# VH-VL binders against Nucleolar MIF4G domain-containing protein 1 (NOM1): the designs that were tried, part 9

Target 1, 198 residues: Nucleolar MIF4G domain-containing protein 1 (NOM1), of Homo sapiens (Human) (q5c9z4r362to559)
Amino acid sequence: KKHVKGLLNRLSEPNMASISGQLEELYMAHSRKDMNDTLTSALMGACVTASAMPSRLMMEHVLLVSILHHTVGIEVGAHFLEAVVRKFDAIYKYGSEGKECDNLFTVIAHLYNFHVVQSLLIFDILKKLIGTFTEKDIELILLMLKNVGFSLRKDDALSLKELITEAQTKASGAGSEFQDQTRIRFMLETMLALKNND
Key: E = the ipSAE of ESMFold2; O = the ipSAE of OpenDDE; V2 = 0.75 times the mean of E and O plus 0.25 times the DockQ between their complexes.

## First folded at step 1 (VH-VL)

Design v6 (framework fv_vedolizumab; at its last look DockQ between E and O 0.03; V2 from the best seeds 0.00; counts 0 for: pae O 8.3 > 2, placed apart)
Fold by ESMFold2, look of step 2:
Structure v6 (fold): chain C 198 residues (1-198), chain A 119 residues (1-119), chain B 112 residues (1-112)
Amino acid sequence: as target 1 above (198 residues)
Amino acid sequence: QVQLVQSGAEVKKPGASVKVSCKGSGYTFTSYYMHWVRQAPGQRLEWIGEIDPSEGSTNYNQKFKGRVTLTVDISASTAYMELSSLRSEDTAVYYCARWEGYDYAMDYWGQGTLVTVSS
Amino acid sequence: DVVMTQSPLSLPVTPGEPASISCRSSQSLAHSYGYTYLSWYLQKPGQSPQLLIYLGSNRASGVPDRFSGSGSGTDFTLKISRVEAEDVGVYYCMQGTYWPYTFGQGTKVEIK
């Protein structure tokens, strides 16, 4: 555990290959289950904070997961994704005041960008948020679109078009119950920009 | 008119690498994923991977794990596929193909590049 | 990996007669907003593959009306209502729902 946490604390882009190599060696020398549990626990501790995490630092941690997912085995990414989704669901339901929910959502976005998860998961999550359509949901939708919106359009423009249509319909019915209509308008403008930037 | 033009045929020895180019024209290069597909003689088409030209992000068929690298040169509107540690079973015609997200299909294909791996 | 199985693998035809090609997936391809991520391609002799049908049933631009696609879930069919000499080649189905994207074995259509 202590050795894995030490490696993660030193992680940076210049030493990524060295650290991933050392983790690969540990995977060869120890139980895959023990390594997955230890690595996931350490990564969750590093990435799941109440404060906003620097974008580059978070990407580096998720990139390491992607490297090990592709070099060691898909169970690495699957184990981490399961933990991330479970934690996100718990925090989302409880309505945390910190940035933990946003950080976990950003981790999911990076997992898509690094090809650990397919766009189907992203669309399923976005459809759920549009269905509930709270102010927090709108902020999470904007966060996801900022990180992966153009990639989603290129990957599955048809599903993105349907999502935009659903969001437009929901926004039309949500008029006066929102204190700040500016964020709804900005969300719709962001979605339309994604559709139009072809 | 959309056109994908690939580099010419290659003959390689086992253990070498090959880099195939695919130049796109007649469309906005960065607005579409580029996919790579190969076809060994008498065999079915086989998906190799995809690249988002605007971000450089890639997804590979795990069959080629560690041996394939997809890159782009945006300024030249050109995608590249490099396959290393070549084996005789890598002998195939390699295609680039444009991905259309509205159709969820490969709507335009390059002419193909024959890569022959022989001792 | 999703296995795509085509039938028949060889299909000799008489010009002017109909042809039908079957494609079966090892799991359902119906996904995101109800779309079927299945496409059909024709590779004419000496040519690159060409898109014929996308999303199960839609004809690509310039594809004649004699080509039609149908099916959902795991069972898909490409039909040619009246085969012409220019239709000879190998036909492939492809699924795009799950990584890695996979193709059928191909169906060689040739003139008797």
Scores: ipSAE 0.458, ipTM 0.790, lowest interface PAE 3.1, mean pLDDT 86
Fold by ESMFold2-Fast, scan of step 1:
Structure v6 (fold): chain C 198 residues (1-198), chain A 119 residues (1-119), chain B 112 residues (1-112)
Amino acid sequence: as target 1 above (198 residues)
Amino acid sequence: QVQLVQSGAEVKKPGASVKVSCKGSGYTFTSYYMHWVRQAPGQRLEWIGEIDPSEGSTNYNQKFKGRVTLTVDISASTAYMELSSLRSEDTAVYYCARWEGYDYAMDYWGQGTLVTVSS
Amino acid sequence: DVVMTQSPLSLPVTPGEPASISCRSSQSLAHSYGYTYLSWYLQKPGQSPQLLIYLGSNRASGVPDRFSGSGSGTDFTLKISRVEAEDVGVYYCMQGTYWPYTFGQGTKVEIK
């Protein structure tokens, strides 16, 4: 619906309560499927941009999803997550013009921060990136840890410790595949700081 | 050393709200999630939700949809659970419990708060 | 929601004899790093629950070595090698792999 797109275009912290309330009313007036499809489409349009999305704006959009996930129902967050993961996978595999992959990955990070998804999903994603360990993967690992590292330590410090050990093992075997190992070193330093709760 | 101390018993009428407190001591309050669990008489433990004291972010069991609100007062090292629109089936002992990420478990529990909902 | 089923629900035990409690989950609790996000708690009469076992088989701090946990996937067991009077109470398993976290219905251990 055009109305949903209009509400999202004006979304900001001061009007979050008003906009979420209006969306709750729309969910009462329309089928859950139609509303989920419409909301997800509008949010994806906002997030799949070639330029990096401002952090504040990204957090506001994901916070809105979290509010609706908890007030309307868990299918709201599940529907959005499925769309985000599918789009991320496609862009990661086939490439994009700019920062679309980074933006979608940050959406996943904030879905975790706002308790729409569990730490197990984040660990599964990070483990897969460590498995392939390309220059792009290292930057995505850093982006994720920057956004969720302390929350991962609180949720599951043991899995975080194992993730760090796996990354250290991969890094020791990387050899001269990377022209400059500065980013790998920075990633490991970031991981150790998180492990020690610095 | 680590202690969680909860507020006293409450008696409420159907439709009212209740707010239970849980004061932590002996550890860094913001470094551990706080969970809330209830137990109705003769029934199993039931997970209500969790809160990250550092950010105030929450995750709730869908069964309590729209009725539970978890908050914290960092300066007082106190967590709160507010449950609204009370029904007789909400009669239970309510517990706060600290989450230990290394153990993936609730390692310290409050003494419990009995909430009785009766006409 | 993941359903946790315990058996038996009532377990009278003679002091010094072993006790065994089963816990089954409606779906696998296996984690990608090999961890089992299953914990056991003891609730003594009139007291709060206390942590006994975490990650399937690890004893919590201060828990006597007569307690042990085992199992993987969907089938888990808590064993007490020799039951003592202080072990009386209700034992609960909990899964932490899926939201919402869910508990078994409890097993009441009593002295005969």
Scores: ipSAE 0.419, ipTM 0.809, lowest interface PAE 3.1, mean pLDDT 89
Fold by OpenDDE, look of step 2:
Structure v6 (fold): chain C 198 residues (1-198), chain A 119 residues (1-119), chain B 112 residues (1-112)
Amino acid sequence: as target 1 above (198 residues)
Amino acid sequence: QVQLVQSGAEVKKPGASVKVSCKGSGYTFTSYYMHWVRQAPGQRLEWIGEIDPSEGSTNYNQKFKGRVTLTVDISASTAYMELSSLRSEDTAVYYCARWEGYDYAMDYWGQGTLVTVSS
Amino acid sequence: DVVMTQSPLSLPVTPGEPASISCRSSQSLAHSYGYTYLSWYLQKPGQSPQLLIYLGSNRASGVPDRFSGSGSGTDFTLKISRVEAEDVGVYYCMQGTYWPYTFGQGTKVEIK
């Protein structure tokens, strides 16, 4: 645990190759399960904080996961994803005053960007949020689209069109539930811009 | 009381190797990274490398191009730095320093070992 | 490699007066854990370096409160509120964010 934390503590773009290599060696020397637990725990500690994590640093951590996902095995990314989703569900359910939810959502976005997860998962998440359609949901949708919107358009334009239709339907019926409609409008405009490749 | 005690001064010829030791006491030896830093006369401090005594993992300054080897003897709570293919430019005081894996700081240093390389 | 640049390189000071040393890195030293791995060391004449400040602004054990570290990103400062005779030596900043770790040129503090 100390060794893994030490490596993550030194994580940077220039150190990425060295750190990933050392982690790969650890995977060879230990059980994958134990390593996955240790690595996931360390990553969660680093990425899930009350304050917003800098974008560059977040990307570096998720990139590391991606590298190990592709070099060690898909179980690395899967294990981490599971932990992220579980934590997200817990925080979403009970509420948080910090940026933990945002950080977790950003992690998921970058997992997609670095090809650890497929677009289907992202669309499922977005559809779920559109289903509940709260102010927090809209914020999270915007966050996701900011990070992966263009990629989603490229990967699955049809799913994006369906998503927009659902969002429009929800927006038309939710006017009385929101004090401020600005975010909803912005979300729809963002989605339409993506669809139209603006 | 935390102490790092290094081996004595060395005089070597060009092309030879030198191995400097650093014995730690007063703390759990395997709980801290051991760093090596050198200082040539009138020059700035230069980081050589680090070793995790518990795992044996190392990171080196690539400037040394594989001439440096860091090792530890856990039973003796001693770290070693070996530098091969010595050059006159390697003349320096060599320091060991412990570092906790969480806060990046070398909080205790050895007394230094002078290594002189001369023909 | 990350280049650490200190200024000034020589700093004559009158006892009781304040001193300030600047350290600039060639790239940001900010880290994911919310810390900046910038440390300050003092090497007194004929001695080994000793830790003064770690993580940018934290005083090491036994370090007098007249020493303080500040800064973020690429710009850092070590301040001595009232210089004493025992503060004479060479001060180094060090980055511990990127391999290889690198030191500044050193600032020699002397008594006028």
Scores: ipSAE 0.014, ipTM 0.539, lowest interface PAE 8.3, mean pLDDT 91
ESMFold2 (binder alone), look of step 2: mean pLDDT 93; pTM 0.952

Design v7 (framework fv_vedolizumab)
Fold by ESMFold2-Fast, scan of step 1:
Structure v7 (fold): chain C 198 residues (1-198), chain A 118 residues (1-118), chain B 112 residues (1-112)
Amino acid sequence: as target 1 above (198 residues)
Amino acid sequence: QVQLVQSGAEVKKPGASVKVSCKGSGYTFTSYDMHWVRQAPGQRLEWIGEINPSGGYTNYNQKFKGRVTLTVDISASTAYMELSSLRSEDTAVYYCARSLYEGWFAYWGQGTLVTVSS
Amino acid sequence: DVVMTQSPLSLPVTPGEPASISCRSSQSLLHSYGDTYLSWYLQKPGQSPQLLIYEVSNRFSGVPDRFSGSGSGTDFTLKISRVEAEDVGVYYCMQGIHLPYTFGQGTKVEIK
């Protein structure tokens, strides 16, 4: 654990290959379970912060997971994803004062961008948020679409079309209150722009 | 042998800023997080914040609300804590502490007494 | 903030006698991957704190085996099997999972 934390503390773009190689060696020398537990714990500590994480640092950490997922084994990414989703669910349900929820959601977006998770997971998450359709849900939908919208369209245009239809139907039933109308409209416009190659 | 050596005692007037240094030796400076903890006379330990020396990213205790800034000078293996807008309530011994890994405070500096008085 | 509550706050002990300090957290310190972020520190008079126990029950390098930590979730105990004169000081528990990291109010151990 000490060694893994030290490697992550030194992680940067220029030394990514060296650090991922050292982690691969550690996976060869230790049990997969112990390494997955250690790596995931260290990554969660780095990524679950009250302030918005700098984009570069977030991408570097998620890219490292992607490299290990493809070189060591799919259980590396699966273990990290399970941790991220569980923590996101807890924070989403109970709330937090800081940017922890946003940071975790952005980690999920980058796991998709770096091919650790498939589009089906992203669509499942977005559909769930549309189902509840709170002010927070609308902002999370926008955050996700900002990060992965074009990739979702490329991977599964039909599911994107179905998602947009579902969002439009939900918005129609939301009533005429002005509470979230501007953000709902912006979300729908963003979705339509994605569908129309705009 | 890991050693953390802090700068000497400071006396400041209310409203001033103080910058305390902590020089690490006996280990690779960029491999471990550095924390700052204070202790007012007769009071409990209070965590101020942490910095990752390699990345420079920080977490702060909300109590200090934009008054504290943690930095590092990698080439000098030195961490700094700057606390601004000082009040008499900031009178305390300030410690730097290096993590073992995660949030365990394995090695501590000798402490720096900061006295804020008019 | 997570509140760390210690008891007793004052613990006079006869040399060679066992001592026990309790620490209770307002929230679980268990991470979803099984790690529990509870540590114990000793501050001897006029000195910096020193790490005794990390992750509930692991002794830090050089810490005598008469010190042991136990507990889970929100309830933790530090035990000294045979208190020696050099063990005098203030003992603090700390949680390292929820920001901001927080310490207990301290337990002062003194020789009778």
Scores: ipSAE 0.000, ipTM 0.439, lowest interface PAE 17.1, mean pLDDT 83

Design v9 (framework fv_vedolizumab)
Fold by ESMFold2-Fast, scan of step 1:
Structure v9 (fold): chain C 198 residues (1-198), chain A 119 residues (1-119), chain B 112 residues (1-112)
Amino acid sequence: as target 1 above (198 residues)
Amino acid sequence: QVQLVQSGAEVKKPGASVKVSCKGSGYTFTSYWMHWVRQAPGQRLEWIGEIYPSGGSTNYNQKFKGRVTLTVDISASTAYMELSSLRSEDTAVYYCTRSGIYYDYFDYWGQGTLVTVSS
Amino acid sequence: DVVMTQSPLSLPVTPGEPASISCRSSQSLEHSYGNTYLSWYLQKPGQSPQLLIYEVSNRFSGVPDRFSGSGSGTDFTLKISRVEAEDVGVYYCMQATHFPLTFGQGTKVEIK
């Protein structure tokens, strides 16, 4: 785990090929289970921070996962995804003082952007958030749509339309008992813009 | 087998601090949340807080925030709970217990550490 | 904080008879991806608590099938189909849906 942590600490766009190659070599020298456990633990430590992670740094870490997912094997991305989703569920229940939840949710968005996960997972997550429809859920929906909205439209325009209809129905029923009408309106406007425009 | 082994009983004066340890074995220490729970004599269990060893992320019960600090020593597979500004009401058995990143229940518990606060 | 209320507080049981413990929460525990984070623990005299049931109805590894959990929303029940001497102790429900995690006040099960 010390060597893998060191590689991730040095990760940048110019050295991506070198670092991914070194990790491939480590996968050849160690069991897949041990490497997946080690890599996932190190990535979680790097990405799940109290402060919002810079977008470029986040993308670089998730891109590394995508490279290994395609070069080493699909179990690399599957193992990491499972850890991320479960950690997100735990933090989502309690909230956190920092941006750990936002960072985890952004990791999920980029796993989709880099073709590690399918649009069905993203729609399932968004439907769950619409189901509970709290102030935090609205912000997470907006965060996801900001990162993946155009790709969701390209991959499954019908499911996007269904999602928007569900959100509109939920919002209309909440009129006399919610605090952030401005953010709900902004979310719906964002969804409609994705449906109708670029 | 999974084991959580805690440090021995402590007797402290009001205003002092206490640091209790919990050593995990038989599992991957960095893959599970470590929680701290206390039980005053004849009272219910009370959740203090949690720490995820990989990265050191913590969540504290507001009742103890400002007085409790949770830390870990990954190389020793040991978690620590430090409680400061002790009062007689802090007299209790303190437990460490484990939860997974994938679940929110306490599957294995330490044996407990009695902390007595008296003048 | 979510208040967890158990009933009864004391439950004397004849060996071989069934026992039922109620746990009520001050607000719904259904608030994370459809999961309900309600678990049950047994604290035997002089011992640490041990997990019996997690997420309402799932029996933890090694727990006898005479233990079962049920419920939804704010009302939950732990049932023991036939109480044995080894089942003596204090039973606690715990919610993990809302921060901070909170426990019921406990139900003492003892042999008559």
Scores: ipSAE 0.000, ipTM 0.443, lowest interface PAE 15.9, mean pLDDT 83

## First folded at step 2 (VH-VL; framework fv_temelimab)

Design t10a (from t10 with heavy chain A50G A59N; at its last look DockQ between E and O 0.05; V2 from the best seeds 0.00; counts 0 for: pae E 15.4 > 2, placed apart)
Fold by OpenDDE, look of step 2:
Parts: sequence; C-alpha cells; structure tokens
Structure t10a (fold): chain C 198 residues (1-198), chain A 120 residues (1-120), chain B 106 residues (1-106)
Amino acid sequence: as target 1 above (198 residues)
Amino acid sequence: QVQLVQSGAEVKKPGSSVKVSCKASGGTFSSYAMHWVRQAPGQGLEWIGGIIPIFDTANYNQKFKGRATITADKSTSTAYMELSSLRSEDTAVYYCARDRLYSGSYFDYWGQGTLVTVSS
Amino acid sequence: QIQLTQSPSSLSASVGDRVTITCSASSSVNYMYWYQQKPGKAPKAWIYAASSLESGVPSRFSGSGSGTDYTLTISSLQPEDFATYYCQQYDTYPITFGGGTKVEIK
C-alpha cells in the first residue's frame, strides 16, 4: 500500500513509463485482487477530493489506469470504474459541498478519453443529468462536454443528436425553475456546436 | 456465483402487455448494466434495450418504437422489461444479460430465459 | 446500425477438425464479442475484446481480428463444442448480433 501510494505521489508524464512498469511488476508479484484494491483505493484518495484536482495531474492518474488496463488486464480499469461509479452513487443524491462530483466526472471523462470506457457510458451519464436537470447538473454536463464533447461527436453523432433533443425538451419546460437561463442556453449552444462540428 | 433468475413463462393475447423480471444475486447490481435480448424460435439474438440502474437510464432498440420499457429496482436488484402491444412476432425467449460498463466488456452473465408466447 | 454478418451460417465438422467462423461488420468496431449457445440454453459468454477467452473456455478456442473482420477459431473440435456461435458488437446502439453459426457434427 505504501509502495503504491509512493508511486502515485511521484507520478508525472516523464516517469509514467517507469511507474507503470513498476506497478506491472507488482501485479505479477501479488494477486490481482489485492493489487486492484490497493491501487483503486490509492487512486480514489488522490483523485476524489473536496478540492478540484489539477487537470494535468488528473489526466496523468487516469492515463496510468488506462495503461495498466491495457497492459495488465481489463480488470484494472473495471475495478477502478466500479469504485468511481459507487462513489458517484453515494454522493450525487445528497450533493457535496466540495468538488468531489466534479472530480469524479473528470475521471470518467478521461477514462473515456483513454479508452477505458465506451462513449455509451458517457451518453448515459449525460442523459441522467439531463433527466434531473438541476443547475449543478448543467454544470456537470458542461464539464463533461468540455472534456469529451468532440470525441463524442466523432464516436456517435446519432446519440449526440438524441441527447440534444432531450436537452432541448427539458430546457423548454424548465424556464421558471432557473434564476438564470444563461447556463442553459450556453449548454444547448455547446451541444449544437458539437453536433455541427463548429 | 453471480446468478440472474428470471420470471416464469408467459402466455399472452395479441394487444396485451407482458412484464418479465430478472433478479440478480451473487454480485453487485448498480454498477452494472442490465440488458434484454430476445430470441424467436429457431432465430438469432436481438437486443431490445438496456438500463444502468445506478443512473436509472435506459436505452432501447428503435425497432420496438417505444413498446419496450426497461426499469430497475436497486433495492431488490431486479430489472424489468415490459413489452406492450404484443403481436405474434413477439413470441420468443427473452433473456436478461449483465454487462460491465468498461471497454472490452460483454454480456458475462445471462438469465435462464423467459418464454413469452403470443397467440390468439 | 452496425450489421454483423457471420460466415458460414452453418457448418458440419468432425471431432478433431479445425473450425473457423468469421464475423464481418458493416462498420469498424473496437471490439468483437462471441457467445456460445446450445439448444434450449441461454447464450454463454465465450470470447470478449476480440481475443480474450472467458473463464472456463478451453484454450483450443481463439479469437482474432480488428476493424471490420473478426474470427473465432477452434483448433481441434471436441464433442462439447457443437453449438451455435454468435458474434456481437457493443460500440454503438443498437447493440447487434451476428446471425449465428451452427457447428454441427458431420
């Protein structure tokens, strides 16, 4: 556990290959279950904090997961994803005063960017947020689109179109519930821009 | 150890609705997706739709034109598939199948199947 | 939607034979999945991510391919291998299956 944490603490782009290699060696020396538990725990502790994690650092952590996912086995990414999803379920309903949700969504975004999860999952998450359609949800939608919007357009333009339709429908009925409509408009404009490859 | 147990066979009249259940045990439920696939007699597999219980969002094959409704109860680890406006062509074995949400994942566990017969 | 075409739809083979099943996608997919189904039973997960064997699947099975063309191979057919095999894509909705390949005893 200390060794894994130490490796993560030293994680950077230049030493990514070295660190991933060392982790691979640990996976060869220990049970996958133990390593997955240890690594996931360490990653969750590092990435899901009350404060917003620096973007580059977040990308590096998730990139590490992706590397191990593709070199050690899909169970690595799967285990981490499950933890992320469980954490989301635990905090989303009740909200958080910090940036935990933002960090979780950023993690998921990069899991998609680095090919650990499919575009379909991202669309489902966005659908969920559109369904509830709160101010926070709109913020999270924008966050996700900022990180993966163009990729989503490339991977599944049809799903994006459907998502936009759903968002427009929700927006049309929610005018009186929002103090400021600016974010809703910006969200829709962002979605449309993505759809049209603007 | 993971098991998906589906409800029993159904015999329905045309125009009616059927609701099939799929209870998961031996593993987590909310962190997976549950899909429904049917197989007409002597035919191949056809995807109906799926749900991610933790998000409570469902996706459907447009072929069913809104006739299918997929839901999930996280408290009981049970997924449901309701198909309305039944027709003879809907006669098939209906399967639930679990899917993990990561790339490279597939339908790793399947229910035993539920035969739905639609006849006058 | 992505259409998956399996070839052949059926084949007859003897124990010990090498069997190859192909799955062609109408568009490029990231992964292909394979299932084995025996009469009266639910499909079983067999090969995932194009080339990875599900737990319990004998090593005589293998999967390969990329893009639009994928194959399932049985190096030496055994009695328990007689079944119908389906390929599947999960890249985009709707999820689609191949038409199946029935492997029958000669």
Scores: ipSAE 0.422, ipTM 0.803, lowest interface PAE 1.5, mean pLDDT 93
Fold by ESMFold2, look of step 2:
Structure t10a (fold): chain C 198 residues (1-198), chain A 120 residues (1-120), chain B 106 residues (1-106)
Amino acid sequence: as target 1 above (198 residues)
Amino acid sequence: QVQLVQSGAEVKKPGSSVKVSCKASGGTFSSYAMHWVRQAPGQGLEWIGGIIPIFDTANYNQKFKGRATITADKSTSTAYMELSSLRSEDTAVYYCARDRLYSGSYFDYWGQGTLVTVSS
Amino acid sequence: QIQLTQSPSSLSASVGDRVTITCSASSSVNYMYWYQQKPGKAPKAWIYAASSLESGVPSRFSGSGSGTDYTLTISSLQPEDFATYYCQQYDTYPITFGGGTKVEIK
C-alpha cells in the first residue's frame, strides 16, 4: 500500500508510462481485489480533498485509471467508479462545506472523457439533478457541462437536446422559489451555447 | 501542436489606443481561457486580464479595468486586447497565454509577444 | 490579492552548482507554477502544480513546497539553464507572478 502511494505521489505526464508499468507488475504479483482496493483508496485520498484540485493533476490521476482499465482489466475502472459514486452520493446527501463534491464530480467527468464510462451515465446524473433542481444542483450541472458538454454533444446530440428541453421546462416553474435567478439563466445560456456549437 | 501567433509590433503616441490580436491554432479554442500578460523593459510579468471564449466572459486586473478590453472571436480562434489612453509606462511586450483549464492552473502556451512602444 | 516574493532576485552561479530559488506567498495557495524565460523570448511553462515537470524539462529541475513556501531547485546547473524564473499563482484573482529570479553564469 505504501509503494502504491509513493508511485501516485510521483505521478506526472512524463512518467505516466513508467508508473503504469510498475502498477501493472504489482497487479501481476498480487490479488486483483487487493490491488483494486489499494489503488482506489490511494486515488481517492489524492483526488478527494476539501480544496479544489488543479484540473491537470486530476486528469493525470484519472488517465492512470483509464490506462489500467484498458491494460489490466475493466474491473479496475468499475471498482474506482463504484467508490467515486458511493462517496459522491454520501457527500451530496449529507452535505459538505469543502470542494469534495466538486472534485468527485470532476473525476466522473474525466472518467467519461477517458472512455471509462459512457455518456449514458452522464446524462442519467444530469437528469437527476434537473429533476431535483436545487441551487446546488444547478451549480453541479454547470460544472459537468463545463467539463464534458462538447463531448456529450459529439456523442449524442439528441439526448443533449432532450436534456436542454427538460431544463427549460423545470426553469419555467422555478419562479420566485430561487433567491438568484441569474444562475438559472446562466445555466440555460450555457446549454444554448452547447446546442448551437458556440 | 498548439501555436499562438500575435500581431506585429506597434509604435503609438500617448493618449492613443492599441489593439493586439492572438490567433490560436493546433488546439480547441473553446476548451481553454486566453489571457494577456505584459512585460515592461527590464521588468517582470503583469497579468492584464483574460477571457473564456465559450462564455464570452472577461475578467480584468483592476489596474487595467476601464482601459483594457479583451474580446474573442470563436469563428477565427482569435483573441484581442485593446488598451486605451496609452502612456509611456505602457511600453511593454504584450503576450497572450493559454490556460488549458476553465478555472485556475497555469499558462501552458504563450504567444511570441507584441512590442508596443508609446513615445511622444 | 496574493503577493509572491521570490528570493533571490538574482544570482550568479557556476556550471554544476546546485541552485535553489524560493517563492513566498502572502497567503496560502494550493499550488505554485513556474516559468522559465530567456532574454528576448516568451516565458515557457516549466513546473506545474508545485512539483510536476512540464514536458521536455530536464530531470535536474525539481519543485517542492506547500502553503506559502515553494522552491525550484536545479541539482546541477547547465549552461542552458541561465534564464529568469517566475512563480505564479491562480488561487484568487488577480493572477500574480513573482518578481523573477535571474540566474547568471559566474
Scores: ipSAE 0.005, ipTM 0.461, lowest interface PAE 15.4, mean pLDDT 81
ESMFold2 (binder alone), look of step 2: mean pLDDT 90; pTM 0.932

